# VH-VL binders against Crossover junction endodeoxyribonuclease Hjc (hjc), part 6

Target 1, 126 residues: Crossover junction endodeoxyribonuclease Hjc (hjc), of Archaeoglobus fulgidus (o28314)
Amino acid sequence: KGTRFERDLLVELWKAGFAAIRVAGSGVSPFPCPDIVAGNGRTYLAIEVKMRKELPLYLSADEVEQLVTFARGFGAEAYVALKLPRKKWRFFPVQMLERTEKNFKIDESVYPLGLEIAEVAGKFFQ

## First folded at step 1 (VH-VL)

Design r14 (framework fv_reozalimab_arm2)
Fold by ESMFold2-Fast, scan of step 1:
Structure r14 (fold): chain C 126 residues (1-126), chain A 124 residues (1-124), chain B 110 residues (1-110)
Amino acid sequence: as target 1 above (126 residues)
Amino acid sequence: QVQLVQSGAEVKKPGSSVKVSCKASGGTFSDYAISWVRQAPGQGLEWMGGIIPIFDTANYAQKFQGRVTITADKSTSTAYMELSSLRSEDTAVYYCARHPYDILTGYEGAFDIWGQGTTVTVSS
Amino acid sequence: QSVLTQPPSASGTPGQRVTISCSGSSSNIGNNYVNWYQQLPGTAPKLLIYDNNKRPSGVPDRFSGSKSGTSASLAISGLQSEDEADYYCGTWDSSLSAYVFGGGIKLTVL
């Protein structure tokens, strides 16, 4: 949060044609908020930002539901942006996440399907 | 000009641990990754692991997983390598080395600047 | 054991061309940049070639690198006595998530 890697994600979003802001106080707020909101005049994104040392990444059903709830109310698409060491940011629409009994996950089978920011920017009519 | 300056030689007993430091001078430490490479007497170069200070994330070679810990103190531009459960086979010269890291692409480059080396001798 | 294979020794005479090989697999040389390091006796290694074929400032143009498939080569033209050293290839291995070195080659200038 407010670290250089998240700032670099904001720069990458702006270079791809999105206006983007980090949501301050998302960890303190009692209601659903994403980490980043972004828009390019056609597509709006609500982004949950994750950095992990290795796969798999697990997200609770509640965490995904809160992200989706905000996105629907805001008129945005819900994405998870994942940074692994030595790898580019990858963007995962929540529908791409693998469901388990208790959680959602990004594992080694899902990870290669992740989108680069240029691909997300190109989804103008989706 | 950037230099990497390592701590002095160590003599340790089997079963103990050693912590070697590597201080970057003349440049910005946090914009680069630091790796640790060892060389036993008369042997080749062996990568132990590295850290990307901006992420505070370390990766280790399989052989050293569980015995090595690599850390960085950004405020002093110093990286550390701690090796535990020392054996006579750990007698070696230990080098730190800097490599470019592109945070956006994940590119890691060659080891362009090397420390002078730290001799660690494990003996009873 | 080394993940990358290099011959243990090579020799040449002043003025000759020497080629040092480095063999790997698709997870390392086949998919990543190859770097070369020179180690003079009693000193730390020095970067000689990076990203397959690029030279750092201060490295003579007598040194060149190349890569084809899962193999890489370092060429030293106009060999000089000062070139007597150990040479190591190195690259990132995607399957190991680790940097790997060749076993090193001792180059003797006769």
Scores: ipSAE 0.000, ipTM 0.539, lowest interface PAE 17.1, mean pLDDT 85

Design r16 (framework fv_reozalimab_arm2)
Fold by ESMFold2-Fast, scan of step 1:
Order: sequence, then structure tokens, then C-alpha cells
Structure r16 (fold): chain C 126 residues (1-126), chain A 126 residues (1-126), chain B 110 residues (1-110)
Amino acid sequence: as target 1 above (126 residues)
Amino acid sequence: QVQLVQSGAEVKKPGSSVKVSCKASGGTFSDYAISWVRQAPGQGLEWMGGIIPIFDTANYAQKFQGRVTITADKSTSTAYMELSSLRSEDTAVYYCATGEDYGGYSEYYYYGMDVWGQGTTVTVSS
Amino acid sequence: QSVLTQPPSASGTPGQRVTISCSGSSSNIGNNYVNWYQQLPGTAPKLLIYDNNKRPSGVPDRFSGSKSGTSASLAISGLQSEDEADYYCGTWDSSLSAYVFGGGIKLTVL
């Protein structure tokens, strides 16, 4: 289920030194909001959580726009966290997503570039 | 408004390497995806690759895989393109380029390159 | 060779409308935004159109872009002598995971 993987992601974030919270009602809010917000005192993340059986993953332009809008206003970096079966969580800065006219995607060429949680924990604003 | 300033012209021998710099000013360096584009004399534009400094991720066109390395130094707001195993056909003007805010996402992709460096002429001759 | 196909040359007279074509495939123009660039002799390219049909600040409205299927077009109305330049289309290619340019077209104002 989705809640199980979201819980697993929260546990992984806390293990990596982030304080993290799941945003209640993120899918029905009239305002832009991510699925998870996390921070470790140095790096702050706005995370859209996705679980898929296979690639490619598509995100609508609206989903990405809302994620980026929230992240900019909050002072956080915008990430998509993707879980595939039998794989570790991969974190994709929205800058890695392939942009098309109607959507954004993570395909076989982009997926290997995704970050592990430990790498994300070490990122800082200049 | 971001500006890009490139290093000066280079004359190199076949088999050597060249490293061209691109210094950004007038904005937060990490907000911009930077592309490298070359143009041989009398020929068209050719995308070599790019880097997203906020993530330290570089992407390369297949033709240049294994010969090109693109890096970024956030502390000096400078991107670099190093091309190895130079051949006479690598004689070209090399440009760095980035997009400002076109649709609110230009800093995330190698699209809409509105800000260009002045170009660096690289001549490969014995 | 270029991935996107453009005619090598075009010409027009002052005041005329000129259309420059760019042909690709489903992996590039068919699925992604198209940009257009103008290059005057001895200068770096200048972005003329982004996201198929939008103009950056400072680009006159006589320049317009359009896209249909796997083809894109740049239209220049009220052609002026200062428009004499090379024009390139460009877009992302999903199969190559690379930005690709057309071969460029030399526009001569007669």
C-alpha cells in the first residue's frame, strides 16, 4: 500500500538525520503542498512521493508546478522520491526530470542519476 | 540577470585536452542549468552536454560520451567543459549557455537558452 | 548530421512574410517544447521563441512560432534587412536524452 511505503520513507529520512512530516490532505488541498516536508538544520526538502511498478513515471505539469511553488516559498529544495519494487528509494531534484509539453518524466535514462538519501542529506544551499 | 563570461581562445595539438571555463554572475549560480554548445566554422550548432550545479549532475550527448567532462564549482560560480583526445574536427567556437525564467522552470532544464557566453575559439592544429 | 531537419536557405524581400520549417520525430518535436534561435554573423545565438510560441522580452511580435505533430515553424512577418541571419530550431530528444538542434537555415533579405 501507499501508506506503508510512506512510513518506510519517513523512517529512512529520520535515520538520515531529517525531521520529517507527512502533509495531511496533500492530494485535496486547494493550496500547493508536497507529500512530505523534511529538514535537518542544513537542508530542507519538499518531497512528492511516488511508487510505481515500472518506468516511466509521469508527473503532470501541475504537480511539478505546485511542488516547485511550495518549495520556493518555503525555502526548500523540490524532490520527487521514487520507489520501484526491490529498489531503494531514489531522490530526484525536479531539475533532473525530463520536461515534455504536457508532463515531466523519469525514464530509464534518468533513473540511474537519482540520489540515495545519504547524498541528499549532504546537500546545502550556497 | 545572469551573465556568462568564458575563458580566452586556445590553440591545442591533436591528442591533447582543452578545458574551457564559464563564469556566471548576477544571480545564484546553483539556480541555473548550464549547457555547452559548439559550432565548427561554417557549421551549425551542436549540443555537447550540460550540468545542473545544484545537484552536480552532468549529461552528455552520445557523440561526446567518454571525451567530454562538464563540472561546476559553486564556490567560484564557474562551470567547466573539458574535451580530451582532441582532433582537427574539434576546431570550433564553444559556448556556454543558460536559460532564465521561461515559464518558471528554465533553471531546471537545458531549454530556452537565452543567456550565452561570448564563445571560446578552440583551434586544433599541429 | 542534425537530428532536426531544416531547409539550408530561404529568402524574402522587405515587408514579406517568411516561414521557416523544422521537422523532427515523436521523440523530439512530437513530445517536447520547441525553441528558435537567431544567429547574426560573428555573434552568439539569441533565443527568439521558447515553449513553441512564446517570445522573450524584447523580441518583436512579428516573430511567431507554431508546432503541429512532429513539425514546427517560425514565421517572420514584415521582414526587415536586420533579420538576415541563421535560424535554428532546438528541442529535447527523449530517445537520445540530449538537446538537439536543426541544421540551421540561412535567411537572406533581398
Scores: ipSAE 0.007, ipTM 0.597, lowest interface PAE 11.1, mean pLDDT 84

Design r3 (framework fv_reozalimab_arm2)
Fold by ESMFold2-Fast, scan of step 1:
Structure r3 (fold): chain C 126 residues (1-126), chain A 124 residues (1-124), chain B 110 residues (1-110)
Amino acid sequence: as target 1 above (126 residues)
Amino acid sequence: QVQLVQSGAEVKKPGSSVKVSCKASGGTFSSYAISWVRQAPGQGLEWMGGIIPIFGTANYAQKFQGRVTITADKSTSTAYMELSSLRSEDTAVYYCARDLGEYYDSEGYYFDYWGQGTTVTVSS
Amino acid sequence: QSVLTQPPSASGTPGQRVTISCSGSSSNIGSNTVNWYQQLPGTAPKLLIYSNNQRPSGVPDRFSGSKSGTSASLAISGLQSEDEADYYCAAWDDSLSGYVFGGGIKLTVL
């Protein structure tokens, strides 16, 4: 099921002009790995993929730090891609995440700030 | 018990707007999305769009983009559907329905409870 | 016009098994689950089958659903007079980013 949605996101990324791949075995790697890596010649993304029924979405500090570590080393921007029922994929740069004592989260106040795929693909990012 | 109760019948002139309400009871409103479906006399069902009340944002069927606005008031557990620039072909029964979709494009999205319907007649 | 194709009418006699077809494409039935709705005259639709073959509480087991490729079917065994109604199939359509219905079929119990 997760694999199916990750494949769906790959298709959307390719339609938006990115070359993208799923990172096989990301869950068993001894090194930090995102779920998807994408690039379009200008923008490079390290993406953690999440599907949820409702908000808030919680991400552990370790999960976010591993994503940031990979992105920094790779030369990519770190994003969480979130799919909610009846909504398009939304992309959240990790700097947008709300911090709690132990976790990071995307709640109703953060969710509307998420970027659509066309915005992420754009040449002038803002 | 889950129940959706809609506002009463409307008669409108061409070019005007109509706003139909759908009040949820039984604690259903904050837990699920609400969709709107219409049915012209003797015709089939047509999905217009839906809203997830906790976000206050709506998605619309392409045919209705620019004419339909779906909103929700969480404090009153009420969803609204407003259709503008009315034409005679907008004469229909308009239903609200609770949307249980787990994921947007896969398993679990379906309408398990429906409102009683609101008849909208557009005539000159 | 409807995105999913159903025959406009069907008929059967009490006790008979009838099947109602629904045809789509790879962007809807081929990629997503199918739901079925029953509409009695003058009433709102009622969910009959969801997620291809699941029944809500209160729906008799003589109603069943199935899906194969880009097509789906609703089977009604032991047909009864109260089954006379319109039946709609429905599914999400990836290319339209929207929920689509079949044209509906009027089932007459003779």
Scores: ipSAE 0.000, ipTM 0.532, lowest interface PAE 13.7, mean pLDDT 83

Design r4 (framework fv_reozalimab_arm2)
Fold by ESMFold2-Fast, scan of step 1:
Structure r4 (fold): chain C 126 residues (1-126), chain A 123 residues (1-123), chain B 110 residues (1-110)
Amino acid sequence: as target 1 above (126 residues)
Amino acid sequence: QVQLVQSGAEVKKPGSSVKVSCKASGGTFSSYAISWVRQAPGQGLEWMGGIIPIFGTANYAQKFQGRVTITADKSTSTAYMELSSLRSEDTAVYYCARSPDYGDYEYWYFDLWGQGTTVTVSS
Amino acid sequence: QSVLTQPPSASGTPGQRVTISCSGSSSNIGSNTVNWYQQLPGTAPKLLIYSNNQRPSGVPDRFSGSKSGTSASLAISGLQSEDEADYYCAAWDDSLSGYVFGGGIKLTVL
C-alpha cells in the first residue's frame, strides 16, 4: 500500500542528488516495472520499495527476476529499498539478497550490510 | 531542552484564513514529524494533518483536505498550519505536536506538544 | 462520532485500580500501535503511553497499557487525585490514512 512511503523515498532520493520518478501503474503493466527509477548522471537505479514491521523480508523469485529484467534492459542497477520502523531507508543490491529454496530474503544477517542513500549515490556527505 | 512554541491567539471573520506557527525552541525538528491537532471548546482531539520536514511531505485528514496546508521552514525550525474558508465551527485551540518516529505512520505518537493557539471565528 | 470508542466518563477512589477501554477496528487498533494521552484541565495533552505499552520517562509505573485484537486498555493502579483528567486513546487508521483519537473519557477521582 506503500504510496506515501514511495513518495517519501522519492523526496529523499531527490535530496541526495538523484532525479527520481515513481512508476505509475507498475502493478498493472504486462511488462516488468520497478516502483521507482532514479539517476544522478553516473548511477541509475531501478528500485523495488518495501515497508515491513520486522525482519525477515521475503521476495518471490518472480519479483526479483522482474526487477532484474527491467534493470538490465534500462541500464540501471537493481535495488530493494527497505524501511523498518524507526530506521532509515536501507538499499540492498539484488546480489546481496540471501537465496532460499523458493524465495530471496533480507534477514538479521543481511540487513546491517544494507547501504545508506549516500553510499548508493557514491558520495561522502559532510 | 526542546519546546514547541506557538504563535498567539487570533480572532478571524468567517471566510478568512488563519496561519498558526510552531517553532522548535532549543533545538530542531528536522528529524521529527510535526502534526497539527485541534480541540473545539468542550470537545475532543482531532488530527488535522502532519509533515515530515526531512522529506518535505505533508498529509492531511480527509475532513480538512482542500482547506488546510501544513508547511515547514527548516532554516527557522518552524512549522505552519494554514486553514482557509473559516467557519464558526473552526473555533478551537490548535496544537502542534511532534512525533519522534516518522518511519511508519503505524508507529506515530506525540511526545512533545505546543502550548496551543486559540483561534476564534466570529462576526 | 469519534473513530475510536471510549466511555464518556469513569470514576474511582484514591488507591483503587481503574481501567479505561478503547474500541476500534481492523484498520486502526487491529493493525497499528495504540497511544494514550492525558489532558489536565486548561493544559495541552501529555503523552502517557506509546506503542501499546511503553511509558515515557517521567510517567509513573502505575500507568500501563495493553492491546488485544481491535481493543486497547489503559490501567491506572493506586489512583491519585492528580489523575483526574481527560484520557484519549489514539492510533493510525489505514482506511482513513490519518491519525485518529478516541472521544475521550473524563476520569473523576472521588
Scores: ipSAE 0.000, ipTM 0.544, lowest interface PAE 14.4, mean pLDDT 85

Design r6 (framework fv_reozalimab_arm2)
Fold by ESMFold2-Fast, scan of step 1:
Order: sequence, then C-alpha cells, then structure tokens
Structure r6 (fold): chain C 126 residues (1-126), chain A 124 residues (1-124), chain B 110 residues (1-110)
Amino acid sequence: as target 1 above (126 residues)
Amino acid sequence: QVQLVQSGAEVKKPGSSVKVSCKASGGTFSSYAISWVRQAPGQGLEWMGGIIPIFGTANYAQKFQGRVTITADKSTSTAYMELSSLRSEDTAVYYCARDKYYYGSGSYESFDYWGQGTTVTVSS
Amino acid sequence: QSVLTQPPSASGTPGQRVTISCSGSSSNIGSNTVNWYQQLPGTAPKLLIYSNNQRPSGVPDRFSGSKSGTSASLAISGLQSEDEADYYCAAWDDSLSGYVFGGGIKLTVL
C-alpha cells in the first residue's frame, strides 16, 4: 500500500511545481534508486518515501547510502518524505536524520523540524 | 579500485600558508566525504576537518577553525586543505582519507581508504 | 593531547591474545560507534574495525572489537609478528562536533 501514498505524493509534487516520476520497481532494482525523482528547473530531489503509523522511523545505513549515492550521481538533493496518519507529508534532508549505532531515525524530537513541500519547492532565494 | 593521491612534500617558512591536494580515483570523493588528518613526528593522529562535496558542507576541528580551509573541486575529483599562519608545530605528515558521507547526522565515522601522506616541514 | 585514553604501550608474544583498551565519555564512545586503525611504521593508517565490531574485507577474524558504555576494546588473538604496529581508537564527539582519536598504543611483539 505504499504505492498509493507514493502516487499521492507525486501529485502533490506536481502541484508544487515539480516534474516528478515514481521509480517503478525501486524495491527490486539491483542499482541504487529512490522511490521518486523530482525537479523544477532549479532544485532536483531524490526521495525515499516512508509511511508509518507512529514514530520512530528507522532507516538502515545501507538504505541511506543508496539514496545519497543515487542523488550524487543524478545531481540531486537526498530527502526522506514521511507520512503519518492525518498529517501532511514532511520532508527531511538526510543530514537531518538522527544517528543511532547501526541505523538512522526520525523520532519525536526530529519530526517537528521536517520541511513542508512548499519549503522544499524553494522560497530560499532571490 | 579506490585510490587517493596527494601532492608532494613541502618546506615552508613560519607565517606562510600551505595547500595540499588529494585527487580521488574516478568519482570517489564526489560519492564520499574526504577528511584531513595530520600526524606530527612521533605523535598521534589528529583530525583537522572534512568536506562532503555533494552537500557543499565542510566541518573543522575547533583547534584549526580560522586557520584551515577545506575545499573540493568536483570537476577534477580533487579535495584541498589549506593551512595558514604556519608554525613549527605544524610540521607533520598530512593525510586525506575517505569517509562515509551517508552518515545522516553529518558525523564523520570511518576512514576506509587513505592517501599516501604529504610531509610539510615548517622551518626558518 | 588526546580526547580518548589509551595505554601508551603493550607487548605480547606470538600466539598470545592481547586486548587494547580505549576510554572515552558519553559525548563520544557513549553515543557513537568506535573505529580502530592500525598503523605500520612508515605507512598511512589502515581501517581495522568499524561500527564497534565490524571488519573490512581483508582483515582477519583474529581481530575483533567490542564496546561497553563509554569504553571500547580491540582484541587480537593468535598474535603474529606482523601485528607489531600502532593502534588507534576513534569516534565522533558530539560536544566537540569533531572526530577524535585516542593517543595510540605501540604494540610490540616480543
């Protein structure tokens, strides 16, 4: 059911001025690839999409490494997009993730720092 | 095959500056962070700072803040470390080393490949 | 001056098990993973252990790492003459926002 929310996020990205594509078969690809790639002519994003019932969200070091590896090759910024029940999508640059001994996480302290889609779409210049 | 190749030895006068280069094979530095670590003769290892080229982020150890500048040229896959206001105590071997840039908190964690080292001697 | 504390020297004989200690605080070893580096004379350091207890490809299983609280240990079983080297522990320090090394220990194989 993650596909349904990925499609919902794709629509919201397009409404925010991004051209975006869902990477089909991202979960079974032998190559590092994100769930969504988006660009608006100025900002380019590689997005790992997560949906959870509650915090914390854990990501493996391998998962984060694959996301950043793809972003670097593509010339994009790496983000995790998180959807909680009855909440809007929040975007977390990978540098915002909290490190644990073997994993990365978004917990109650990090979650409120997440960016709204409008902020990611970029009002940070001019 | 991973390789970090550093520039050659330098002899400098006190008060001058030195700029050491570190060229990564292929796309290594653009895929990983590069840190700089020095070692004075007969002494231990000391981290100076690092850069994550894909994020444009450079971090410096407090001791070197204001004197060290770490930069990267993505087009040549080369990282640089410039140390200014040199003193005799800066005489050391300077190493560049590859680090895992996916460490989400921005923390540097493990240096899996190292350059051969650049000897910098500061004397009058 | 080193932020992490290691003994300055240790020695052993071939075949012996040697343990090298590393002591830190809650801001470094207590909160972050520990790495170990081996430095042979005249060479650059080599990553020996990462993430407390993981070995890079090519490092023999007679090298092992462990961490408990604010301290870490490197164990070398079946000590060999080629293990004579300097060993450094290292970790990120949250308070300093920097990567810190132990003072290093010179291991002599008698």
Scores: ipSAE 0.005, ipTM 0.534, lowest interface PAE 12.6, mean pLDDT 83

Design r8 (framework fv_reozalimab_arm2)
Fold by ESMFold2-Fast, scan of step 1:
Structure r8 (fold): chain C 126 residues (1-126), chain A 122 residues (1-122), chain B 110 residues (1-110)
Amino acid sequence: as target 1 above (126 residues)
Amino acid sequence: QVQLVQSGAEVKKPGSSVKVSCKASGGTFSSYAISWVRQAPGQGLEWMGGIIPIFGTANYAQKFQGRVTITADKSTSTAYMELSSLRSEDTAVYYCARGYDSSGWEDYFDYWGQGTTVTVSS
Amino acid sequence: QSVLTQPPSASGTPGQRVTISCSGSSSNIGSNTVNWYQQLPGTAPKLLIYSNNQRPSGVPDRFSGSKSGTSASLAISGLQSEDEADYYCAAWDDSLSGYVFGGGIKLTVL
C-alpha cells in the first residue's frame, strides 16, 4: 500500500499520457523490481519512488544497480522520482545522480536539474 | 467525507500555554498536511504553521517560531497546536485546516475545523 | 500588515458582477498558485477557488479566479445576497517559507 503521494504520482503519469502501474511486491521481491513502470509509446520508464522531507537523498549502489538492471531488460529508462514538501515531483535519470564512494545521491546542486513530468514525456516536441 | 473537529474554548492567563486539538475523521490522516490558522477579533486570517504526519516535521511562520509547537498523533488521527507565553494579543479563534494538492503542500486548505476560541485575560 | 494586499471592502447589488483584487510579489503570487476563501459571518473559512482558477465540488460556476503576474482576481457574477461575506486570497511565499493571506475584503450586497 502506498501513501497518498505515491497514488498521486500514478495519476500525474496518466494525465501526462503514460500508462503506468505500481509493481506489486516491490521491496520484497527477490528479482530486480522498480516501484512503477510507465510507457507512452515513445518513452518507457522504470521508476524508483522517493519522498523525503529534505536533501540529500541517498541511494545504495545495490538499489541503483537493481533499477538499472530492470530498466535495461525491459527497454526502459531508469529514473528516480523525488517528492519534497511544497515541490512538484521531479524526475532524475540515474545518470544525473552524483556517485560517492559507496552510494549515489541527489543534493542541493543536483535537485534543480531534475525534470518535470512534461519534459520526461517529451510533449514539447510535437 | 473528511471532518475536522476541534477541542472546546479556553480561557488562559498571560504567561501560560494553551494546547488545542484537531481530530480528523473520514479520510487519510497521515499523508495530508494539517495547518493552524488564527483570527483575532475583527481581524484577518494568519497562518501559524503546519505538519505532515507521515514526515513528522512541522514548519512555522516566522512570527510564531519559538512559541508554537505543532504535533500529530497518527494513532488517534489528531493534530495539536500548543502556543506558549500567552499574551492578550493571542486572543483569537484558532482553526485547523487540511491541505490537499498533489502539486504542492499547504498550497490550499480543503477542509476546516469549526474553530477554537482562546481568550487570554488577566 | 498583510503580505498580500486586498481592498478592505466592496459592494454590489443582486445580479451584478463584482471583481475582488489581490496583489502580491514575485516570491508569492508570482511563483505560486493563488487560492480564495469565503468566510460567512460567524463561521470557519471555506475553500472557494484553488490553484488560481479551479472550483471545488459544490461551488457555483458564477465564482471564477484568474492570475496575471503578481496579481490575482476573484470574479463573482450574478451576485446573490448569500455572497455577503469576507473573501481572502492566499498563496505560499517562498521568501518567508510560509503560507500568507490577504487582509480580507468585506463584500456587502446592497
Scores: ipSAE 0.007, ipTM 0.547, lowest interface PAE 13.3, mean pLDDT 84

Design z1 (framework fv_felzartamab)
Fold by ESMFold2-Fast, scan of step 1:
Structure z1 (fold): chain C 126 residues (1-126), chain A 122 residues (1-122), chain B 107 residues (1-107)
Amino acid sequence: as target 1 above (126 residues)
Amino acid sequence: QVQLVESGGGLVQPGGSLRLSCAASGFTFSSYAMNWVRQAPGKGLEWVSGISGSGDSTYYADSVKGRFTISRDNSKNTLYLQMNSLRAEDTAVYYCARDSGYYDSEYYFDYWGQGTLVTVSS
Amino acid sequence: DIELTQPPSVSVAPGQTARISCSGDNIGSKSVYWYQQKPGQAPVLVIYDDSDRPSGIPERFSGSNSGNTATLTISGTQAEDEADYYCQVWDSSSDVVFGGGTKLTVL
């Protein structure tokens, strides 16, 4: 789900005050790579991007571990960005994901807890 | 895999009523918006009605508004079209179609049923 | 309200490139979808979002959309491509709009 999807998410990140770049070859790289890296001078993000028609969304333990490893080394916060049909992008810090025996998931109970892009860009002092 | 099967078509007199059904299988029905699209014999495609995955939002073409009612039963994986006050110009094959749009401005149909013929005559 | 105009028919020889146009005011600002319909069958989505192909659709099908015209292009046209083709957009004032359809003949 190609070019328009990736471009739209990058545009939304830039509009929210982030500089953002898509990581080329993230699916076939021999080292950990997120789909997108973004920063606004204060907050830095490593983002795994998902589009799904339905919940639950499953992520392998390896996929989450690679995302976290990159984020730690880069000095970024690890997020999953999820787009469901006719809904706005929602951002999930990896700590919010439900852990199963072999996988992580976002289901109907976790989905409403996801953050909007404006919340990710700005941090609440309370 | 993904299957949509329409039923309920037939011959009906002008002013009559008919209820179409579409049985869905092979996907999580409640996660997809569904639509009815019709095609008069030898003519082109015409969008009739749409319904959101939850059933909370419904949409109608001006030509059918007030006469047709779209609904769904997500527990039975079934889409319905209640057609009242039928006219000769409603004669068409009625297709059930799955809406694959993600963004607010995307409406397109990735899977279609085989259609059911509705003939309004006599 | 937007109206989509397609030529009623297009003819090509086998192996030649077929081009089917879909014209509408400022259609280049909208996403265009293309459907193939063979006699007695339901429509099949062949292009979505102007230029993307669904899984299973041959690479010979491509699309473009700019200004007032969207185009479905079939390179190396084969006999099995003979069908009716419909373009479609969504418009905030008109909802789902289909073009009138183009009959492609491969002779």
Scores: ipSAE 0.016, ipTM 0.628, lowest interface PAE 7.5, mean pLDDT 87

Design z10 (from z6 with heavy chain R98K E99D S100Y Y101L D102S D103G G106D D107E Y108D A109Y I112Y; framework fv_felzartamab)
Fold by ESMFold2-Fast, scan of step 1:
Structure z10 (fold): chain C 126 residues (1-126), chain A 123 residues (1-123), chain B 107 residues (1-107)
Amino acid sequence: as target 1 above (126 residues)
Amino acid sequence: QVQLVESGGGLVQPGGSLRLSCAASGFTFSDYYMNWVRQAPGKGLEWVSGISYSGSYTYYADSVKGRFTISRDNSKNTLYLQMNSLRAEDTAVYYCAKDYLSGWYDEDYFDYWGQGTLVTVSS
Amino acid sequence: DIELTQPPSVSVAPGQTARISCSGDKLGDKYVYWYQQKPGQAPVLVIYQDSKRPSGIPERFSGSNSGNTATLTISGTQAEDEADYYCQAWDSSTAYVFGGGTKLTVL
């Protein structure tokens, strides 16, 4: 089910000029692992992939910290890629997430601030 | 095979109301977003309204907001468009269009269309 | 809000290549879809996600999308390709947007 969305996101990343790989066994690794790692020679990304029917999206503090830990060690920027029905993939640098007492969240106030894939790739220039 | 059949079109006076129906078959109707797209005589295509698989989310073109209401009955595999306060510029063939969006996978295009039903707003 | 601009008409001789443009602000950052409509018929999807063909659509149809312009290309154009062609994109602010349509004439 989720593998289809992840494959589609990989296609979008490659279309945007990133080389990207889905991290096999990320759910069973004892070490921090993102769902996807991508690079285009200028920008390197560690991506946690989320698909939801509606907002808000909650991410545990542990989940975000593991993503940040991997990204820091790898030399990548940490992003959450979110897919909602009827919307394109949006990319949220972890610094954009709203901190709650126990979680991080993307709600209706944060969602419009999310980046399109071309913005992350720096492809605004012609 | 996928089939979409529109009905309910006809002649209506300005300011009047009309309800369109679209009967769907050949796919799991409750798993897909559905849309209405219209085409005025001799003119291009214009998206009118869309509805999520559950009916919880609805979308409207600015030209019809507040006047049209999209709804669906998943138990009857039927999509509806309630058209109120009709204007001459609403005259068009109205197409029922299936979105390739299964509730978890979003594609922003129409893979199947009905043959359309003509709505004429005239005195 | 995004607007999609197409030329109103394009004419080609049989066997020649037809190119139909669709222009919009930062359109290359979005997916573009192309529909063919013959007189008295409902539209038929001929290209999805910029460049992919649905099953049953001839190989002579192809698409591209870069910068501000998407292009539908029909190689070795045949008489049966004579139709109106519409581009379509989705935008978070305007939802589904169609171009004005291009009448392809095969002379």
Scores: ipSAE 0.006, ipTM 0.529, lowest interface PAE 13.2, mean pLDDT 85

